VHH binders against Apical endosomal glycoprotein (Mamdc4). Designs and how they scored, part 20

Target 1, 160 residues: Apical endosomal glycoprotein (Mamdc4), of Rattus norvegicus (Rat) (q63191r268to427)
Amino acid sequence: SHHMATDFETGLGPWTQLEGWTRNFSAGSMVSPAWPHRDHSRNSAYGFFLVSVAKPGTTAVLYSPEFQGSVSYNCSFTFYYYLHGSEANQFQLFVQAQGLNTTQPPVLLRSRHGELGTAWVRDRVNIQSAHPFRILLAGETGPGGFVGLDDLIMSNHCIL
Short names: E, the ipSAE of ESMFold2; O, the ipSAE of OpenDDE; V2, 0.75 times the mean of E and O plus 0.25 times the DockQ between their complexes.

## First folded at step 9 (VHH; framework vhh_7n9e_1)

Design w5 (from v5 with G50V Y107V Y109W; at its last look DockQ between E and O 0.69; V2 from the best seeds 0.00; counts 0 for: pae E 6.7 > 2)
Fold by OpenDDE, look of step 9:
Structure w5 (fold): chain B 160 residues (1-160), chain A 124 residues (1-124)
Amino acid sequence: as target 1 above (160 residues)
Amino acid sequence: DVQLVESGGGLVQAGGSLRLSCAASGFTFSDYYMYWGRQAPGKGREWVSVISGSGSYTAYASSVKGRFTISRDNAKNTLYLQMNNLKPEDTALYYCARYSVTDSGSVTWEFDYWGQGTQVTVSS
C-alpha cells in the first residue's frame, strides 16, 4: 500500500507545480525518435507520462506537494524515469526542506546523465527530514533526446 | 586539490550593489551545483542561492529573492552573485560552496568544499 501514487493517467494529481514538464502519451504524439513507445503505468502507447518540453539545455522542474518529515520512519519515494536519445540528457532529484525559520537549499539525492536506453528506469530514494519538505524532479533534455517521468509513488510514511 | 576563492565583498550603503565572484579550481566546475551561503555575526550559516552545473536551474532564499542573482561562467570556472538593493541585514561573510550528490536521504545542508568567504557589510 502507498500513501500517494501518481501515474499521470488521469492528470497530474498533487504534482501540479511544474515548469517545463507536460503530460503526454506516445501514440500520435511523438515529437522525437527518442520518445518512448509506451508509458510505464499501463505499458501502453496511450498511457500518460510527463515529458520535459523545456528547450535543450534548460531545466524542467516538477515540485511535489509538501510532505511532513519524520526521523522515526523512512519516507520512501519510488519513481520511473526515461532518458533516451542523447548523452546530454540529465535527471536530478532534489529534496528541499523547510527549516525552523527559513527554507533550506535543495539537497541533491540523485543525478543521472546520458543515454539509458529505451526503457523506463526504476529508482527509489529514502527521505529523512526533521522538517517539512518537497521533492524536486529536474530534467534537462539533450539535443534529440527525451526525458520523461512516470509512476511517482510515495510510501505510507510520507505524510502529506 | 579543490579550491574555492571568493572575492568582491566590501562596504556598501543600503540600496547599493555588489557583485561577488568565486574562483573554482581542482575539479570539473560544470559538473557541480554551486551554492552561495552567508553567515552574519552571531547567527548561523544560511543558504543564499544555488545554481546547477549548466546554469539553467537557480534557486534563492526567500530573503534575497528578487534582489540577488546567481550565475556562472563555466569557461572561467567562476561563480557569481549579483547583489542589488542591499540591506543592512545582508551584512555577512559570504561563502562559495560546492555541492555533491548524496544517497543518504538525509535532508541537511552540507557542502563538501567551501571557500574562506568574502565580507559584505551594508551600512544603513
Scores: ipSAE 0.028, ipTM 0.434, lowest interface PAE 3.4, mean pLDDT 88
Fold by ESMFold2, look of step 9:
Structure w5 (fold): chain B 160 residues (1-160), chain A 124 residues (1-124)
Amino acid sequence: as target 1 above (160 residues)
Amino acid sequence: DVQLVESGGGLVQAGGSLRLSCAASGFTFSDYYMYWGRQAPGKGREWVSVISGSGSYTAYASSVKGRFTISRDNAKNTLYLQMNNLKPEDTALYYCARYSVTDSGSVTWEFDYWGQGTQVTVSS
């Protein structure tokens, strides 16, 4: 009955990282002035978030577990992201069908590029897919910048 | 109008290499994720590879990972597929494609534009 929410305070929750995302907190790493001064979930320098540390030529990718498809209801996904310190920052949200005989390409639902200021930004997608699917969150940090994620919330219509 | 034109296909021996090109026009190429797909005789279309607008994100179908490399040159509005260690099962019509960017959240599994394709035939 509860929403699935990941605030990163104790780990990645149900999300799986391929490369390039790391869990951190504001006071624990002072990499540059662009570093978030507070996380979103606890509004604290000691609350945790994910930050992209992808190597040159790679993209940080975080993906959800597989959710069931539905033609009747949208799976609502709310998330908070941070793009600051570089005009070359990128963040994309994809959905990828699962359980099909042939691997399907990811489908782009959100694309954000560049500098979005010093605050965490909320966004929401409402996913209606007849097939089982997963959500992919891809980030690339530009020079001197940061790409962050916090508070990944799936509605009760997002069924495992 | 949006136009996608593939080239570089041909006949090649197994183990060989080919480089496909896709010339794009009628849209701001660098804003779009671009895809390669293929269709073997008597089979449906299959996704092969995707690349982000900047070129920084790439992904591949498992059947081609490690052998194929997608790239783009945004100054030339051109998408590429470098195909190495080709196998007879890679024989197909190869096409480039794009999706529209959407904030609606409705998921489609079909491209909004694709080219006519270029034939790749790999002999044993």
Scores: ipSAE 0.026, ipTM 0.353, lowest interface PAE 6.7, mean pLDDT 76
ESMFold2 (binder alone), look of step 9: mean pLDDT 81; pTM 0.802

Design w6 (from v5 with G50V Y107W Y109L; at its last look DockQ between E and O 0.11; V2 from the best seeds 0.00; counts 0 for: pae E 5.0 > 2, placed apart)
Fold by ESMFold2, look of step 9:
Structure w6 (fold): chain B 160 residues (1-160), chain A 124 residues (1-124)
Amino acid sequence: as target 1 above (160 residues)
Amino acid sequence: DVQLVESGGGLVQAGGSLRLSCAASGFTFSDYYMYWGRQAPGKGREWVSVISGSGSYTAYASSVKGRFTISRDNAKNTLYLQMNNLKPEDTALYYCARYSVTDSGSWTLEFDYWGQGTQVTVSS
């Protein structure tokens, strides 16, 4: 169908970086053993992914464009993440309603903490909102660890 | 029936403190995100603070961060807002609300129940 997918091979696509996420590839790793040996989208040492590089005490933040609301359908968001090398790694997914007369808090939909091994893990959230909204992705890398994102996939019901 | 009842509002001098409570009934309190909002005279509503069902996630509007603390006591089905260093611009009707949750694992970005509110007035 007409879904929106971002595999980071040519940039951030529709996503906007505030701070701390960097496109990289496996063969470009520093000395860390936690660095992914392959990305998810290409299963390749030269395929690109996002990695959190925020300095200690700060959180890497990536956010979506504003999606329209719908009372009839939900927006399905599938994503792949990688948490390896530290028990202090963390990844959070928030949504925040937009365009209302009342400002709205970010709502935490997913929180993942710690060590998940050397494989990319798939997850999915379904968002139903009568109001416009944005998705926020936040990562913080623990000591010696790595937090990565790849293959951000929005269903056709996620309408800009 | 779902009910949310706020209390603890009142008149306070600038720099003072108040503690708001929200008594919840008619639902499994610990399963739900809870929210404090406010509406000043002649202004739109704004969010103040949010807390997850377990209490492990909290967030604050920038105007109150560092001064207000949200908490919950799931054993007593009660939501709290500790408000310190109050300013005249904090004068508003404060209310608690509950987020909607669906059975499909979907999240609904709407408040489905609201309290009546408690007035906070901060004198200059």
Scores: ipSAE 0.143, ipTM 0.558, lowest interface PAE 5.0, mean pLDDT 78
Fold by OpenDDE, look of step 9:
Structure w6 (fold): chain B 160 residues (1-160), chain A 124 residues (1-124)
Amino acid sequence: as target 1 above (160 residues)
Amino acid sequence: DVQLVESGGGLVQAGGSLRLSCAASGFTFSDYYMYWGRQAPGKGREWVSVISGSGSYTAYASSVKGRFTISRDNAKNTLYLQMNNLKPEDTALYYCARYSVTDSGSWTLEFDYWGQGTQVTVSS
């Protein structure tokens, strides 16, 4: 089966709606001591990832395209994030479904806070929705911190 | 004890404006996403707007987008809802609610605390 995977190596893929995130790599572009030395997908200093460039205390938000789930099979979303350099770092994952005639409120599925070390952290959520939905990835960088995303992977049961 | 107290509701003509307030106490206000919801007569409760702890993220129901603005003053522990271009269909009891910051995994919007609400009535 084929998954929709975005590793940011050649662009944003379908993750084109974003506020406060930017695509970058480690080599020669570090703006913080907390900057990762390598991306996750290529384990390279020249590998790309998303980094929150929102002002500390403000939230960067990345929006997925609209997906259709299945009631019979779980749509899953696997992703890697990097929280380093500040205990005030925050990462949150929301799912927002489209109702019959109105958009539903975003639902918080993951919330991570603090210093998680110099490693990309893998996470996975199962998404069941009777209605089309979007994923919201929110990052808030603490002072001196780094918040990053890489390798956003949708299962084949997530229909674009 | 956690308390949420709404105010600012009233009677207004269509096209008019109101500004609702919600005074929060009993918790670290800035740590929580806050919601406005409403319940019209004979209808279920619906969400209206949400704002993150820092205020940097906001979202709105489709029915109020472009007309309502949510904001907060964390120094005053107060949540606001600026309501412009009000319509008769906006008539409802408006609630302030605290949203949990913990991983829920739930697809149902859950709030752990609600206010008593403030009545908004929009006449045609």
Scores: ipSAE 0.027, ipTM 0.459, lowest interface PAE 3.6, mean pLDDT 89
ESMFold2 (binder alone), look of step 9: mean pLDDT 80; pTM 0.797

Design w7 (from v7 with S52T S56K; at its last look DockQ between E and O 0.01; V2 from the best seeds 0.00; counts 0 for: pae O 12.0 > 2, off the site)
Fold by OpenDDE, look of step 9:
Structure w7 (fold): chain B 160 residues (1-160), chain A 125 residues (1-125)
Amino acid sequence: as target 1 above (160 residues)
Amino acid sequence: DVQLVESGGGLVQAGGSLRLSCAASGFTFSDYYMYWGRQAPGKGREWVSVITGSGKYTAYASSVKGRFTISRDNAKNTLYLQMNNLKPEDTALYYCAAYETTVDSGSYTYEFDYWGQGTQVTVSS
């Protein structure tokens, strides 16, 4: 496979620019009904994922490396997120193109709110950009809630 | 010197009530989300309730919803937990904790900033 996949099992991979996210796993953590029992990658209590550790009402942001798309083939981004424990939970996906002399405003591609249950939710976006771009993954945790990310997968048409 | 001092615990019969207090000092109380957690014998620490800095929002573990009420008095730097209809399974050491956002969290381990020593709550059947 030519996909660039980050499952957070050994680290952050190329997703090293982040604010308010931390890599963690379920086992050994403070027991919270909002936390997933298992990660998505390994379906394990000891499997790693990203969790928003920003206090409720504050946004955690994860930045991708810069990618180059293709005109002929759409770059796709598949990811899994977990929103549980609060109706105030939020997840947003932005794409921000980098112009030659200007950086464009982030464009919102996905927005999820609320309680989505005790399951990792799969999503996929197609990204077409004439300019290099970054993906921004934003999480906001409601009181007593959990917002998590796992298995960030870029298609082979996303050039790093 | 940051301090969180819990009080109000004790022995109570099932169906009874207790009101816990947590006196905070050494930090700007109103800037922190405050949590109640508990740890029963042989079990891990679990969260019980949370309240935002302003007190505007609260949340509860499913096991205590409808029975426990979290509140705070920022003028007194005090967190409260009203526990009604107590059950034997509520027996635990109850902690208060303070949490503030860490923006640069590349190495953050998702830990609360401050914890108290706890107050023991024992509910007899």
Scores: ipSAE 0.005, ipTM 0.236, lowest interface PAE 12.0, mean pLDDT 87
Fold by ESMFold2, look of step 9:
Structure w7 (fold): chain B 160 residues (1-160), chain A 125 residues (1-125)
Amino acid sequence: as target 1 above (160 residues)
Amino acid sequence: DVQLVESGGGLVQAGGSLRLSCAASGFTFSDYYMYWGRQAPGKGREWVSVITGSGKYTAYASSVKGRFTISRDNAKNTLYLQMNNLKPEDTALYYCAAYETTVDSGSYTYEFDYWGQGTQVTVSS
């Protein structure tokens, strides 16, 4: 079952952003055909989600707290994302582990590009790391497009 | 029985270039992510650049992006780092590492690294 869930209704929860992501809702001040008409968690024009506000060609970055490592269990991460309004939209998911005496380079687990329509898309990754690790979520919004996130869910085996 | 042997370091003036090599043996080179790290005098270790087994994906630390290029030749079991526009701040022991991780569709495992002993790069002003 689930251990940590973030639906953005009251903030970023345990997630930290470097820059470029903002919490918003569909009936807010930005009116565009490409803007999400409803969030995922509440299926509402007034429910909140996270959207990239980085300039085209720059990257919004969000990262998790550090999770403990394990050689025996699998940390499962489920998330919902939105890519609409531009063929240049990009979303990437990385894992970055803390090796012995040094931080490892990030490893790409998911890369999604372009236009996926007006629906929120569910995905899941599984992580088994002998060392502590973080999840990094990167969005790059193309001209006229939007990259969104909602419902970030870590399983019971993702231990802080 | 894994070995990683770096070469190509030396003394160079600021603005110059060097090309580092890492010869690998004792494992199936093309199956492993490879990376370069460095350790400056009085500093901790930091990663510099990473490349996937196929060479399709690369990434760079912000301090070297645009100046350094990682590549690999899987037929020769060799990893490379082309270092251009070198600065005194790049002075460090540079080492290569093999990243024992499995990345399948939506799955990631990580257990350990293999490291070389390093090659010294010194950039004088």
Scores: ipSAE 0.030, ipTM 0.481, lowest interface PAE 6.8, mean pLDDT 79
ESMFold2 (binder alone), look of step 9: mean pLDDT 80; pTM 0.799

Design w8 (from v7 with F112W; at its last look DockQ between E and O 0.06; V2 from the best seeds 0.00; counts 0 for: pae O 10.0 > 2, unsure alone 64.0 < 65, placed apart)
Fold by OpenDDE, look of step 9:
Structure w8 (fold): chain B 160 residues (1-160), chain A 125 residues (1-125)
Amino acid sequence: as target 1 above (160 residues)
Amino acid sequence: DVQLVESGGGLVQAGGSLRLSCAASGFTFSDYYMYWGRQAPGKGREWVSVISGSGSYTAYASSVKGRFTISRDNAKNTLYLQMNNLKPEDTALYYCAAYETTVDSGSYTYEWDYWGQGTQVTVSS
């Protein structure tokens, strides 16, 4: 069986390629009222999550490792995100297939904007790809806002 | 109709043990990740443990790791949570939740896909 779950409690796991994201927790480190009081995985002020720290107008991007999909079984990706404090917040999920000789452009599978409240939002996408692929998680934080990620979970049909 | 029915909750002293059960029906049990979640008074719902369809993958919230054990019997369509060394902070309504492996890519939610009514666990000091 193959299952990959990253809760960021001890590190980034395989999600080691990132720009503009930082691992943090709420206790003693909140820079805005928009920050979550607790992470999702531990429901704790000391639980870790990723937060976008990209400069305004720039996008934080988190890259997954390369996964293999299946034509017979869809790989699913479940994740939790936090968008609060600004209507200008943005979160996007891309999938980018890697062909043998060519890389396809990222395909936008999910886009969220604005203020979604003081809750971690659960989302899932099915990823069907005949080629290896990577997931790109992009966050852009609006003024006074917070964009966060937690608990990135790949289904058993997503093979590393 | 999907149905999840939790049982096994109750009042227990700190340090004690409980074993929760969740009877599932109305869906292919083995195709779903199953979760235990809980909600303490005044707090939001939090996940406690998860187990994959085959049972090959398990995970636990840090607050319960080493004390709780999730398991499943797919032949009986039943999910279990063995809770040892219970603490007062474990007091909560415990939910059984199903999480499908094949999902609608266009959907998102603030809640579990399916969940029961819960079973109350109260740990006294």
Scores: ipSAE 0.007, ipTM 0.242, lowest interface PAE 10.0, mean pLDDT 88
Fold by ESMFold2, look of step 9:
Structure w8 (fold): chain B 160 residues (1-160), chain A 125 residues (1-125)
Amino acid sequence: as target 1 above (160 residues)
Amino acid sequence: DVQLVESGGGLVQAGGSLRLSCAASGFTFSDYYMYWGRQAPGKGREWVSVISGSGSYTAYASSVKGRFTISRDNAKNTLYLQMNNLKPEDTALYYCAAYETTVDSGSYTYEWDYWGQGTQVTVSS
């Protein structure tokens, strides 16, 4: 079983978005002090990443494919995120159980808000669910700010 | 045995308010995410609002956001739902659930949830 890795260089990979995330690269935008000067995967102004740019009333949401449940193994998920240019930036990671006889609420696993500087930050979560599940990545960008994602890596224990 | 007992339902006119309670026993209440769900006539069960064990995280379904407020009193093992500006579309059997998941430092473990029997809320036009 191989890692599922998405570095956004050619698209979203297996991830689905509903609205609000934009794939871009550092040198391709209008100049802004808050815009990432380099992506994470290539450490390059021309490497690609996802960015959520604030609009009133919108939250960018990115969904994983549905993973099988397991009582034995953790599915680990490593990701890099960027919060800069606004104290109102917000990033949240949720897990949502699937395949049950009722709609399940999302469970917040990570919440980050505000200003974290100009570097990409690595984080990792471990998920063990007896039921199928999805990971949801939600970004909300404050005025003049940026919320970015790069290098979304699922371990080989995350089974489709 | 886990027991969840809802109360506070009833008949109310549109625009009115109700406060639901859920008395919990048989588990360490503060360790569990709790949520309210509802089942309208002819529809499946849907979550309405969720609250973490400490109460620091709450979320709402879009249809009730801004009108409903979830809260908990861990000293009394009681979950609450304050429902304001009720609409006929809110008519349903409302139930609380214990959402057995362990969430810490980026680790998530989910096994089961337990449902109360529910309390009826009827909102007349």
Scores: ipSAE 0.188, ipTM 0.604, lowest interface PAE 4.2, mean pLDDT 78
ESMFold2 (binder alone), look of step 9: mean pLDDT 79; pTM 0.786

## First folded at step 11 (VHH; framework vhh_7n9e_1)

Design x1 (from w4 with Y105W Y111V; at its last look DockQ between E and O 0.64; V2 from the best seeds 0.00; counts 0 for: pae E 5.6 > 2, grease 27.8 > 24.2, SAP .68 > .668)
Fold by OpenDDE, look of step 11:
Structure x1 (fold): chain B 160 residues (1-160), chain A 122 residues (1-122)
Amino acid sequence: as target 1 above (160 residues)
Amino acid sequence: DVQLVESGGGLVQAGGSLRLSCAASGFTFSDYYMYWGRQAPGKGREWVSLISGSGSYTAYASSVKGRFTISRDNAKNTLYLQMNNLKPEDTALYYCAKYTTEGSWTYEFDVWGQGTQVTVSS
């Protein structure tokens, strides 16, 4: 079994397919009042995370590598997100499975909107798929807002 | 009440084009991902395309990728599907649907329209 954890401290890891996201470090109010003062992984002002740099109202999308689930155990995905500075902020998690002959449509598993405070929020989803699948993380930043991701953790039962 | 009304379907020759519209009402249109699906005679429903609230993210079924383009006008609460280079296998009832705010491990949508018929002759 494999355990894949990406804290973005040294790079993107396998999360290399992305549009509108960028790896950055905490800068506090120097960048924006909504900017986190600390990352989640290291609780550091110099720690790294992903931030949506798409224009307000534009969706940034991050794609996982392709995974397979375990027959006997549930694959789980644990992650941390940051929504602050705008009620128009949005974060959504999709899972998209590859069917036998065609890719299935993305399935919306999580949707978060608005101002969630100056804290990284932990979430966890269980993924059961008869077919290989990818995770899609979508962020949309409202005016003056911040949307971030950190510590993307796949369980041992998610097969890469 | 949430309502979706499709239009723009019709009869077209292979290689032709159609533009479908879906008029939405009863909800904040721009807050939701929207979905085009279709159902051919004797077949189940299949997904065609997905678009995010802002329109900046789109996805397509492999069977229509490169030929179909999904778009939306949030000011008009309207979803569109531009269909080019149509094929007989594209013949189906096309319907639009609204994503839920948070789903389960199923393809769930809050509502869908009655659909518009697209027929492609060879």
Scores: ipSAE 0.032, ipTM 0.431, lowest interface PAE 2.9, mean pLDDT 88
Fold by ESMFold2, look of step 11:
Structure x1 (fold): chain B 160 residues (1-160), chain A 122 residues (1-122)
Amino acid sequence: as target 1 above (160 residues)
Amino acid sequence: DVQLVESGGGLVQAGGSLRLSCAASGFTFSDYYMYWGRQAPGKGREWVSLISGSGSYTAYASSVKGRFTISRDNAKNTLYLQMNNLKPEDTALYYCAKYTTEGSWTYEFDVWGQGTQVTVSS
């Protein structure tokens, strides 16, 4: 479903607390050989994407708004990511339950490491949480590498 | 095998400080997010703090934010928790844990140590 989609073309959409991630585009200022040649959403050197600009060894973190809990349906989150230019690149997706009665640590749903070539990679997670929750996207570049995000799509079962 | 061994617990008075350590072996320590949890008598487990593999990202439960500091030394494969301004409600068995899984949102078993007891008296 196409309930909430963020392609970064005009901003961050509903995503907040951008720590170490920056909107950019391929043709603006090529800063290294590993820089993506085109974004995913528009397949264009002038389309925007999110890139980790934290120094190597430093984690960049992006937070979703808080979604309502549901015991009936999965909230489906589809995303595209880019890991290129270093075997030490890392990307993690956590879901963090919110509210007064949460005793669980953030749950690591995806962990990706290393070099994945020059193409954007699609992935999807399905989240069913009885508690309100946030999605946390964490990236860490290795030397000479890039970690990128584009096309963050929440299904219509992900209720704000 | 993955092993996590906590130490540094003890009996302290309210307002005091302790530093907990967690010695890790059997995995590439710097590749993993780590966290501290605790379990007080008669209560379920409570999440305390987490830290990224590099140590650059940390997060805290609201009950300890501003008083506790998580850190790691990747050269020594050791995770730390500096606990300041301790309160009686911080009394618990403290354990460190390693994230072990990738998947859909479910409650999955992480690897954790046996724990170290912290007791805070008035």
Scores: ipSAE 0.171, ipTM 0.606, lowest interface PAE 5.6, mean pLDDT 77
ESMFold2 (binder alone), look of step 11: mean pLDDT 81; pTM 0.817

Design x2 (from w4 with Y107F Y111S; at its last look DockQ between E and O 0.74; V2 from the best seeds 0.00; counts 0 for: pae E 9.0 > 2)
Fold by OpenDDE, look of step 11:
Structure x2 (fold): chain B 160 residues (1-160), chain A 122 residues (1-122)
Amino acid sequence: as target 1 above (160 residues)
Amino acid sequence: DVQLVESGGGLVQAGGSLRLSCAASGFTFSDYYMYWGRQAPGKGREWVSLISGSGSYTAYASSVKGRFTISRDNAKNTLYLQMNNLKPEDTALYYCAKYTTEGSYTFEFDSWGQGTQVTVSS
């Protein structure tokens, strides 16, 4: 088993399949008052995170690599997200499993909507799957808003 | 009460096209992901396609990818499924469903319609 943690400080890590997300940092990016002053990983104005750059009303989606769960232990996913500047902001977490013969539909595990303040919010999900699975992180930015991700952490029992 | 009413099904030859509609009421349509599923005779329900509230994110079963297109008109509270290059194995009762707001690692839907029959002849 391997522990996979991505803080986006040096790159995307294994989170390389993305639509509408971009890696950015806080300093020099204050074009909107909704923009974070600091990342979560380093609590730094020069730290990196992911931000949705999709047009308002358009969904940005980030895909994990394929994982397998453990029979004896629960796979867990810990992550931090930032929703500020618009009541229309939305963040959702899906899990999509590969069935025996076909891929299953994405399953919505988390859904957050609205203005959550000037803070990174911690969340954690336990993922039990009899089949290989991927995590989908979806963000939709409202007008004048900001939707961000940082510190995506898989437990040791999430097998790559 | 949530209501979903499917329409647009019928008999079509292989290679033909159909456009299904699902009229939604009883909830804020644009706030929810919507789902198309189908059930063939003697088989269980299978998912076909998913679309986000805004319509900007879509997903498809591998069996229909490239042939089917899910869309929605939030102003009309209507979900659509454009089905092209239909095959006999697409024959099924097609139904639409509403995602719950937040759930466990299970496919959870608040409601689904009675469905519309699609029959593809060879």
Scores: ipSAE 0.039, ipTM 0.497, lowest interface PAE 2.7, mean pLDDT 88
Fold by ESMFold2, look of step 11:
Structure x2 (fold): chain B 160 residues (1-160), chain A 122 residues (1-122)
Amino acid sequence: as target 1 above (160 residues)
Amino acid sequence: DVQLVESGGGLVQAGGSLRLSCAASGFTFSDYYMYWGRQAPGKGREWVSLISGSGSYTAYASSVKGRFTISRDNAKNTLYLQMNNLKPEDTALYYCAKYTTEGSYTFEFDSWGQGTQVTVSS
C-alpha cells in the first residue's frame, strides 16, 4: 500500500486536468489582489499550487487516476484549498464510480462557495466504493476572486 | 420552493431525435449544477448527464455519450437534453434534478422533477 501526495512542485503528479487548472506560484503569476501570497506546501511565494484560470462562469476540472474499489476499507483524501476575493467562488469535490457495469452518477462530497480569507484551508473526505473510482475536483472563480488547490494526499488505502 | 418541470417527451422511431426541456423556478438557476436522469420500467434510476452552472463543464454516462447533448439557457432558467440516434433501450422516464447535496458518499439530490416519458419503438 502507498500514500499518494501531490504538492505540485514538479508538475501534476498522477492528476490529470480536463480544463482550466494550471500550476503556478504566487510571485510569478499574480493576476489579482486575491492571489495567494504563499503556497501551502512550501509556504513560499515561489512554491507551486494549482489555480483556476478559467474565466468566471467557466469550470476548471481536475481528476485523479482510477483507484481500486473495496467494501472493507475506505480511501481517505486530504486536500488544501483557497477561496478568496469573491463571494461567487465555487469548489466541488465529486467521486465517480468507474467500470463497465456502473450506472451511478458522480457523488458530490464537498461543495464550498464564497470567501474563506487569505489562508489555505484543510479538508478531508472518506470514500468507500465497491467499484473502482476517480476523484474529480471542480472550481469556478468568481469576479475578482481566486480558487486554488495544493497538497492533494490520498491515504494508503487508496490503491491504484 | 424549488420546482422542476420536464417536457418534450413522446414516442419516436429508433434513430430519431427528441429535445427535452426542464423549466426551473424557486432558486438561482445559474448557481447550480443540473442533472438529467432516467428510469426504465423495472430498473433503478441511472444518470444520463450533468452540466455546471455556467454550462462550461458537461459529463455523460457512457451509454449516451456521443448521442446526447446537455445544455442550459440561464436567461430562461431552462435545462435541455438533445437526444439523437435514439435506441429502444433509451425508453424511460426522464427527469431533471438540482445538484447541491454535501456529505457522505451517497447519490442524493436536493430536488428533482416529475419526469417526461420517452418511448423509442424499434
Scores: ipSAE 0.006, ipTM 0.369, lowest interface PAE 9.0, mean pLDDT 75
ESMFold2 (binder alone), look of step 11: mean pLDDT 82; pTM 0.824

